# Designs tried in a protein design chat: VH-VL binders against q978t4. Part 17

Target 1, 133 residues: q978t4
Amino acid sequence: MFDGSDLKNLFSLDGFLKTIQFEPEYIREGEISIIVPLRNNLLRIGEIMNGGAVMAISDAIGGLSAMTYPGIVNQVTVSFNTEFMRPIAKGPVRFISRVDRIGKSIAYVEVLVYDGENLLSSKSTGVYFLYRS
Short names: E, the ipSAE of ESMFold2; O, the ipSAE of OpenDDE; V2, 0.75 times the mean of E and O plus 0.25 times the DockQ between their complexes.

## First folded at step 5 (VH-VL; framework fv_lerdelimumab)

Design k3 (at its last look DockQ between E and O 0.04; V2 from the best seeds 0.00; counts 0 for: pae E 10.8 > 2, placed apart)
Fold by OpenDDE, look of step 5:
Structure k3 (fold): chain C 133 residues (1-133), chain A 119 residues (1-119), chain B 109 residues (1-109)
Amino acid sequence: as target 1 above (133 residues)
Amino acid sequence: EVQLVESGGGVVQPGRSLRLSCAASGFTFSSYGMHWVRQAPGKGLEWVAVISYDGSYKYYADSVKGRFTISRDNSKNTLYLQMDSLRAEDTAVYYCAKVRSDFYGMDVWGQGTLVTVSS
Amino acid sequence: SSELTQDPAVSVALGQTVRITCQGDSLRSYYASWYQQKPGQAPVLVIYGKNNRPSGIPDRFSGSSSGNTASLTITGAQAEDEADYYCNSRDSSGYHLWVFGGGTKLTVL
């Protein structure tokens, strides 16, 4: 079971995510919230947050949120879809992941991203295959 | 009506301690972060500290870190600033300010309380 | 900690437009808030976020940003707009830290 205590360490083990600075806001069963300051390494042309970065972070916490349930020892992304409502020009950026449904081998997760005005900027739906102990 | 009222200011000698209070009314105090901001006589605004809605997180300006402690009692709708090891440069009007509902900016300020540190 | 810089003083003729600018690295990452302060009074929030006005703030006040700058614009300055104006943002070194600009004294002629 993932309790969030190792969240930063897990990010540091990823070749891309290790460059992302963040702070956990809260971690609960089926829910993870993090705050990401908008720094230069996350920006694309036009000084807005890179969409790929949004998706990568969203996917990461989406999968981890599924691992907060007892007996889940790993997960892999089956599908991940992101809708972008507005560009993110300023931070901090809040990522909130919530498990909507969890079965024996599949979890369905929603990830919402808010910009520096606390406006919903992207919404993702992830499907994860679950490995159980 | 949202209102903040600071108290506890006064004249103290260097090295002494002083505790400021900020009484909040007109809103759900426990739902909002709070700031302390100070202003030396004839000078600009200086951010001092911030505390989260539940007091779980506290952050300070370097100029006061290690000497000042921000805290709150949500049951009393009161914000506090414990100031230890006071220095002459701490002389200022101290304002408490409410975090805006969207968690950005300071939408309500108190009238301030004057703290004078002098020998 | 990061720093925000403002011109110490600007003037505007009655009815004209004036722009007060704030500059700093933190503004690349965060929105600025703007506060108006009149003598002997507490600061008042006039602009926050991209371009948001709190209730009670006249629509002649507007906000904008570009690069490492944020600006407060008063379109059609009134006599009562004479005041000190301070920009404020989160600190570039930590989003939980905050910083104010040095303030700009606006004189309405």
Scores: ipSAE 0.408, ipTM 0.822, lowest interface PAE 1.2, mean pLDDT 93
Fold by ESMFold2, look of step 5:
Structure k3 (fold): chain C 133 residues (1-133), chain A 119 residues (1-119), chain B 109 residues (1-109)
Amino acid sequence: as target 1 above (133 residues)
Amino acid sequence: EVQLVESGGGVVQPGRSLRLSCAASGFTFSSYGMHWVRQAPGKGLEWVAVISYDGSYKYYADSVKGRFTISRDNSKNTLYLQMDSLRAEDTAVYYCAKVRSDFYGMDVWGQGTLVTVSS
Amino acid sequence: SSELTQDPAVSVALGQTVRITCQGDSLRSYYASWYQQKPGQAPVLVIYGKNNRPSGIPDRFSGSSSGNTASLTITGAQAEDEADYYCNSRDSSGYHLWVFGGGTKLTVL
């Protein structure tokens, strides 16, 4: 099964995500949770988390949550939408992805983001095309 | 060459305080989370606390919450455990341990420092 | 709250194969790491992740997992394998808590 070492490896090999420091919290079928320290490279002016960073991390774990199912070897984003409900000024930041529905070729995923006070701060929905073995 | 060395153990009376240090060498200390793990004489391993690589989060076993504080100074490559309100049941060898880069285990351990709490 | 359960003791004849088990709800979501501890010594990581050995750990050590159970297998047990073995994993609640199993004393006969 897809685990935290797989997640770490994938981030480390990505040209964009390799600088993101995080801790896998748990991984189970259809769900990934990670904790992300709110480091300086994730902040925008005004000392809140960069909205683009929120989207990039949410998209990454959203797509990878489909890979927690057997037989799925890759995925690509078809569509992704984020609601920024409140600024994230305190870390660590928790990202939880959940697969709402997975079919033969398409997965529908939700990603919730909580700030360091455990307040829901962003919600994303994503659609991913699946490659199977 | 990768090494962790605990210090600060000793014999103290109940209710007193003690600070343990863990000196790290041979690796980039600021890139890794750290644990304290203890072992009472003749007993098994007990997890005590964890601190993230940058100190942004800390978590404790219920048995030590409110009494122990984990901290780190990345400029000095040193991990600390402040132990307040010590009890007889805190008597143990205390190990510091380095987390693997993939977070799957504690790959380097110190040799431990003995804390004895008795009157 | 998560608990990791190990048998307190197990024996194996020299050269035979032994399996040490660790059970807990958190193991459905997280892999166990396995530690060997000899008297008077610090623990040594022997298995992590799915079935990975740190450098210097002989290939007679392997790991597996299924459901809520993780296993450490030693094939062709040697006298030097006599030790206490601990599994370690996270709390199934996901609150960044860690737990060790109670330990299994392996005796090589």
Scores: ipSAE 0.008, ipTM 0.579, lowest interface PAE 10.8, mean pLDDT 88
ESMFold2 (binder alone), look of step 5: mean pLDDT 92; pTM 0.950

## First folded at step 6 (VH-VL; framework fv_lerdelimumab)

Design m1 (at its last look DockQ between E and O 0.10; V2 from the best seeds 0.00; counts 0 for: pae E 13.5 > 2, placed apart)
Fold by OpenDDE, look of step 6:
Structure m1 (fold): chain C 133 residues (1-133), chain A 118 residues (1-118), chain B 109 residues (1-109)
Amino acid sequence: as target 1 above (133 residues)
Amino acid sequence: EVQLVESGGGVVQPGRSLRLSCAASGFTFSSYGMHWVRQAPGKGLEWVAVISYDGSNKYYADSVKGRFTISRDNSKNTLYLQMDSLRAEDTAVYYCAKDQSLEYFDYWGQGTLVTVSS
Amino acid sequence: SSELTQDPAVSVALGQTVRITCQGDSLRYYYASWYQQKPGQAPVLVIYGKNNRPSGIPDRFSGSSSGNTASLTITGAQAEDEADYYCQVWDSSSDHPYVFGGGTKLTVL
């Protein structure tokens, strides 16, 4: 089980996240929260956060949240769906990933994204295949 | 054997420009990001800039933003640092360093000295 | 802020154990890398990740972390270990994505 002391290990596992400026907030078994400053590289026309960026970050932390459970050494995205409730125009952006259900080989994850006004901006559901030791 | 060889250093006056080069060998240059790191005389290490493997992304230290430009030619296995509007505080040994995992520097060149003085 | 702080100087007797520590908020979330630099030479990576040594680095070098600190330990210091040691971290929370500590001068007595 991962805790605050395991953050450095967990966030070192994803190369994509390393290209994103973010602040880790907390980690629990089955849950991760990060804060992402709304930088130019994340913006599309209209100074709104790129939807693909939202999905990519959501997917990344979604997968990592599944890896907070004991014995899980890797995971791969099987499917990932995102609903956008409103555009994100103000940061920082909070990403919260929670494992809703974890089985032997599959995990179901929810990722909620809040903008700088603490408004729910997107909701994602991810399915991940799990590799166990 | 990984080798990084810097060149182009020298003595220049403030406000002038200088272009550094780093010749890389011993690894697939086009697959890795590259960095410049400098060290003022008697001082510590200071990260300067990074360029992604394909040159699509560049990041700079605040101290050099707007003045320095990092670039690369993968066909020549060469990293560059164009230094414009040089200042006295830019005086340093400039190292090119190979990126590993976008996290640390696993190989360094011998460095090239840049001295900015009137 | 992603500043890394190190003691400017430490000493160790020949054959004894010394720990060089780096402190910073980023170290709570990311592993530090360590570099050895001898006078007139380029830095050399000695430790990275949780506790990984590059090829050619003696096994007397080890890395550890605790809280907001990272440490480089030399178990059985040798004369040739006298050098400056720098910690370094990738910093996701800053416009300055790579940060070095101020360096620690290690003297072997």
Scores: ipSAE 0.005, ipTM 0.632, lowest interface PAE 10.6, mean pLDDT 90
Fold by ESMFold2, look of step 6:
Structure m1 (fold): chain C 133 residues (1-133), chain A 118 residues (1-118), chain B 109 residues (1-109)
Amino acid sequence: as target 1 above (133 residues)
Amino acid sequence: EVQLVESGGGVVQPGRSLRLSCAASGFTFSSYGMHWVRQAPGKGLEWVAVISYDGSNKYYADSVKGRFTISRDNSKNTLYLQMDSLRAEDTAVYYCAKDQSLEYFDYWGQGTLVTVSS
Amino acid sequence: SSELTQDPAVSVALGQTVRITCQGDSLRYYYASWYQQKPGQAPVLVIYGKNNRPSGIPDRFSGSSSGNTASLTITGAQAEDEADYYCQVWDSSSDHPYVFGGGTKLTVL
């Protein structure tokens, strides 16, 4: 099954995401949780987490949460929306992706982001096209 | 084979300092968080401290905060615990433990005994 | 609350089934991990997540959860299973995010 070393390998192969250091917290069918240290390369002016970084990490684990189901060999983002509810000034930052519904070709996913004080700081919804073996 | 080997334990007087080391092998050390967990004689397990995979985040149990410092050297695959202002209640076997997902400890060292006694 | 409560001791007859319980508010949201510790040895992970066994852990060990309670079940207890068993949870909302239960001494009769 898809595990934490698979996550690390996939991030390491990505030209953009390979600079994102994280620890997998848990992986189960339809759900991924990771912990991301809030380092300087993730900050914007004003010393809060860059909104683009929040979206990029959320999209990555959102799509990969579909890979926790058997028979899915790839996925691609169709749409992705993020509500930035609270600035993230303290890490580590926890990203939790949960598949809300998965069909033959489409997965609907929610990603919740908590700051280092465990405060819900952003919420994303994503739709992913699925490639099956 | 994952191996964690602690060293640096011994008998020390209250108020003194001691530095523990944990040599890691058999996995990519720089990809995982590392912990110290202790066990006083005849007692249960007590989490002491954690350091993230890159060393950027550290957390401590309240009982040791301000006195103990966790650190790592990823070039040497080594975890450290600097223990200052030692107290009798710090007497324990200290285990080095490998983090998996910030959630649980999948590999443990054999432990090193620290005795704080007059 | 991040406190985890375990009964201090449990007995089981050889070959019988026993469950060891762990109770705490964090267990409503997080799965417990379970560690076996034999005298003079380091702890060994036996169950993580809901019911996952690390490689080398026999299938007589299983985990379950209900409400704020996690359980470790041994369904054919052997003499070698005599040990202390600890539950542990991670909870980022607590002052001490890595919490162990007090431990349960399992005696195999």
Scores: ipSAE 0.007, ipTM 0.544, lowest interface PAE 13.5, mean pLDDT 88
ESMFold2 (binder alone), look of step 6: mean pLDDT 92; pTM 0.945

Design m2 (at its last look DockQ between E and O 0.04; V2 from the best seeds 0.00; counts 0 for: pae E 10.7 > 2, placed apart)
Fold by OpenDDE, look of step 6:
Structure m2 (fold): chain C 133 residues (1-133), chain A 118 residues (1-118), chain B 109 residues (1-109)
Amino acid sequence: as target 1 above (133 residues)
Amino acid sequence: EVQLVESGGGVVQPGRSLRLSCAASGFTFSSYGMHWVRQAPGKGLEWVAVISYDGSYKYYADSVKGRFTISRDNSKNTLYLQMDSLRAEDTAVYYCAKRQSLEYFDYWGQGTLVTVSS
Amino acid sequence: SSELTQDPAVSVALGQTVRITCQGDSLRSYYASWYQQKPGQAPVLVIYGKNNRPSGIPDRFSGSSSGNTASLTITGAQAEDEADYYCNSWDSSGYHLGVFGGGTKLTVL
């Protein structure tokens, strides 16, 4: 069981996330939450968070949440879909990933993103292929 | 009822060390990030340090980086601030503050006074 | 690093309305939180987010934001509102550094 003690190592598995400034909020088996400051490198025209950035961070966190289960040594994105409900103009931004279902070789993950007012701004559904030890 | 109670303050000479504690109750301590904020006599609030819920993330103000160490023991519901190489400008009331949600501090302790003087 | 600026002192007549403003680049990207501090006491959260009041805070306290500014408004100031008020926000550089304004001393006349 993943107890959060190896959080640093878990996040280090993703080279993209390593380049993103964030603070871990909580982690448990099948669930990860992080707080991401809204920095200029994440903004598009209009001082709104870049949708691609939202999706990239969501996908990365989604994959890592699947790796919190025992025996999962790697994962790859099979599909990832994001719905944007509102633009993100104020941070910080919370990303919450939850594994809805995990099978032998496939995991289904939901990632919710909230802006600085704690309003749901995007919702993603990810499917990941799992590699087990 | 949320309670934060700081302790460990006192009078010390420059260059000495001091360790502050903050005892938390009334909420799930291990679920929240905690901060230290200080206030010099007659001055404004100055952010000092933050520690994530599990202690895996720490960050410090430039004014204390390399001298102060923030830590926590979730089994004891206690936040700590190890202050080394203390300077006169570190003289302040030190508050522990609970982070809520994304940004703000919803609860503060009453503070503990640290006086650094020759 | 980032900076938040406030007027060091403002005054308001009893029952009148006063606005305390905080200015800084971080406020373009983040909401401000406001804290009331009376002499010898710890700060108390009075406003956060777009315009949210914690339980126990009178409804005469309200918050607003525009551009690189955030404001705390007291509509119908009471004698007990005399205090120092601090704004707070995230560091605009993107580091998890808390930044406070210099504080505003509110005098109720």
Scores: ipSAE 0.589, ipTM 0.862, lowest interface PAE 0.9, mean pLDDT 92
Fold by ESMFold2, look of step 6:
Structure m2 (fold): chain C 133 residues (1-133), chain A 118 residues (1-118), chain B 109 residues (1-109)
Amino acid sequence: as target 1 above (133 residues)
Amino acid sequence: EVQLVESGGGVVQPGRSLRLSCAASGFTFSSYGMHWVRQAPGKGLEWVAVISYDGSYKYYADSVKGRFTISRDNSKNTLYLQMDSLRAEDTAVYYCAKRQSLEYFDYWGQGTLVTVSS
Amino acid sequence: SSELTQDPAVSVALGQTVRITCQGDSLRSYYASWYQQKPGQAPVLVIYGKNNRPSGIPDRFSGSSSGNTASLTITGAQAEDEADYYCNSWDSSGYHLGVFGGGTKLTVL
């Protein structure tokens, strides 16, 4: 099954995501949770987490949650939408993706982001096109 | 009831090796990151190492890096610390600690004493 | 990794209020947790996050944070509160939850 070492490898191969420190919290079919320390490279002016960083990490984890199903070898983002509900001023930051529905070619995913007090701070929905082996 | 039971402590000479175990029960061990924390006699707490839930992420304090190896066997609900090239400064009670989701240790074992002396 | 600095000792008269302080750069980005340790025993969590108290911890224990400082406050201190207190947080680089303060010995007079 797709595990934390697979997740680490995929981030390390990405030109942007390779700079993102994280620890996999758990991975199970249809769900990925990671912990992201709030380092300076993730902050915007005003000392809160950069909204673009929230979106980029959420999109990555959202798409990769489809990889927890057998037979899925790749995915690409079709659409992605984020609601920023509160600023993230302290970490570590937790990203949880859950597959709401997976079909033959399309996965529908939600991603929830919690700040260092475990307060829900953003919610995203994503649609991903799937490549199967 | 959550329990963490350390074992494998003892008296060893400098330069020797020792392996600690931590037997876990009362929770889903494979879902949580685990830590080793030590305390020299009369001194404060010093973090030693962490291992992620699946073993894919490991990190060590600088004082032990290259000499200690953290590992886990999720089928046996057991955490390990292999300690090589032991030094007198490694003398301490070694605690196994369970991390809650983000920022604290919710359960600790009672510790096992390691004494490194000539 | 950033150090967390605590005073090594503080005293409080029985029934009075005491504040134990923890200071470090990582606390700008991460909350501290607080552990009580009595002689011969393992540490026990008393405060986590900004001001969360685990079940079984008396309401005389509270936490606060501001800037690079976290504080543990005990109101109405009792003899049983005499112990060592440690703050803990993520290191400033964000690799691990492994920065402990040096500990503060609380003496209840």
Scores: ipSAE 0.265, ipTM 0.768, lowest interface PAE 4.7, mean pLDDT 90
ESMFold2 (binder alone), look of step 6: mean pLDDT 90; pTM 0.915
ESMFold2, look of step 7: ipSAE 0.007; ipTM 0.522
ESMFold2 (binder alone), look of step 7: mean pLDDT 90; pTM 0.924
OpenDDE, look of step 7: ipSAE 0.555; ipTM 0.858

Design m3 (at its last look DockQ between E and O 0.04; V2 from the best seeds 0.00; counts 0 for: pae E 12.7 > 2, placed apart)
Fold by OpenDDE, look of step 6:
Structure m3 (fold): chain C 133 residues (1-133), chain A 118 residues (1-118), chain B 109 residues (1-109)
Amino acid sequence: as target 1 above (133 residues)
Amino acid sequence: EVQLVESGGGVVQPGRSLRLSCAASGFTFSSYGMHWVRQAPGKGLEWVAVISYDGSYKYYADSVKGRFTISRDNSKNTLYLQMDSLRAEDTAVYYCAKRASLDYFDYWGQGTLVTVSS
Amino acid sequence: SSELTQDPAVSVALGQTVRITCQGDSLRSYYASWYQQKPGQAPVLVIYGKNNRPSGIPDRFSGSSSGNTASLTITGAQAEDEADYYCNSRDSSGYHLWVFGGGTKLTVL
């Protein structure tokens, strides 16, 4: 069982996120918000954020948001879909994950991404299989 | 009304330590990151340190890294700056600043003067 | 650390328009925020983002950006606008760092 109130412990569970430079904004049961500085390693041609990076970070925090609930010891992505509304040219980039529904073995998560002007840049819907203690 | 009130400044000799405090009110302190920014007499603003809302992340300017420690007590709505191994160049007015939703500082305290001199 | 550069001093006649510019690599990736500081007072946020003014800031203050630059414009300068102005952004060369410009002293003639 993991305590969703401890961001360090929660984020340490994901090897990918550990390599991403980010800072926590808040964590709640079923909700995680992080701020990601827009660094060169996250940029593609045209000096906009790499869409794959957006999706990877979104998926990671989406899964972790499901693990903020008691008894959830692990999760695995079943499906993840991202819609891009606009390119991200300036940061920092805000990622907000919210669990819309959590069942016995499945969680449905929404992840919203905002650019440095707080404009919605992408929206993701993730489905995660849950492992319980 | 957002209020930030710094305290703890004074005159201290080089090599000594000093602890600054910033009392916050008028907003949910525990929901926002906080910064320290300093200004040497007659000079510009220099960013010093930042701490996340829950204190889990702390970052410092190279000029103070290893000597200064930023911390917070959310139960007391207070931000701290522990300054060790003080140097003459640390002489400055120290401001606490509230982080906005993003990367700017929407509110500042009036500052507290720290003077490091022999 | 990365650097933000500003002209140390500029002047503007009363009622005229003045632009204070900030330049640095960080501004390619981040928006600048601008702060006004009058003698003996704490800095005050005047512009953030593309062109956002906090409550209480006159609409004669505006912001813009282009490339690696950000600018603060005062359209119709008033005597009370005489102050030091600092730009700020994240430091693109560091890890979760912030950097200020050197400041610009604005004199209203």
Scores: ipSAE 0.661, ipTM 0.886, lowest interface PAE 0.7, mean pLDDT 93
Fold by ESMFold2, look of step 6:
Structure m3 (fold): chain C 133 residues (1-133), chain A 118 residues (1-118), chain B 109 residues (1-109)
Amino acid sequence: as target 1 above (133 residues)
Amino acid sequence: EVQLVESGGGVVQPGRSLRLSCAASGFTFSSYGMHWVRQAPGKGLEWVAVISYDGSYKYYADSVKGRFTISRDNSKNTLYLQMDSLRAEDTAVYYCAKRASLDYFDYWGQGTLVTVSS
Amino acid sequence: SSELTQDPAVSVALGQTVRITCQGDSLRSYYASWYQQKPGQAPVLVIYGKNNRPSGIPDRFSGSSSGNTASLTITGAQAEDEADYYCNSRDSSGYHLWVFGGGTKLTVL
């Protein structure tokens, strides 16, 4: 099964995500939770979390949550949408991805983001094309 | 300097058991997945088994599933392969290999020879 | 069934360019890594990812991939490049298993 060391390794291989420090909280079929310290490289001017960083991290774990199912060997993003509901000014930041529906070729995923005070701050929906064995 | 040293190979009869060890040094052993890969005399490389960094998952090639057990002791920096119900086709040099990422092995041991013959 | 296919042997003249190929369905989704093995020795990583070279591997070694095919290219082949070369990737069997190609014996003429 896909686990926390696989998640760390995949981030480290990504040209963009390799600078992101995080700790896996849990991984199970259809769900990934990570904790991300809110470091300076994640902030925009005005000292809140960069919206692009929220989207990039959410997209990464959203797609990888499909990989927790047997028979899926890869995935690519088809569409991704984010509602920024509250500025994130305090960390650590929690990202929770969950597969809402998985079919033969398509997975629908939701990602929720909580700030350091455990307030829901962002919600994303993603659609991923699946490569199966 | 990363080093992997296999031991425990030898000559055994079919149906018997053997345990291989791989002593690791020069890196944080508990942070990396570890693999066994074997090579029959005059043949190519065959992947055998993997264990995750914390031992939480293990996978095996179909050719050894149900007969071989991979394990690790992170307090001793040691990888193991318990090989039960050995067959002639298990005759090979057995390498331990360190996974640097999901897709490649950056360090290999020298190998230990297992010969299964009557 | 989840095989990586390599030609069993290939030859190159000293100083010339050679390409060793590896084909398999899993290579559409996963990069290959390449290992050099000289007689009586353990394998040594020469290329990982699409075209990453570990420290100590000469820049005459390069990698490429397209579709279901990965390639190892040696430009300006040297006598010491004579060896067996194996590709490796994830198996597409659904539990993230691993597979090696059958190996290619490179002879430097």
Scores: ipSAE 0.007, ipTM 0.550, lowest interface PAE 12.7, mean pLDDT 88
ESMFold2 (binder alone), look of step 6: mean pLDDT 93; pTM 0.953

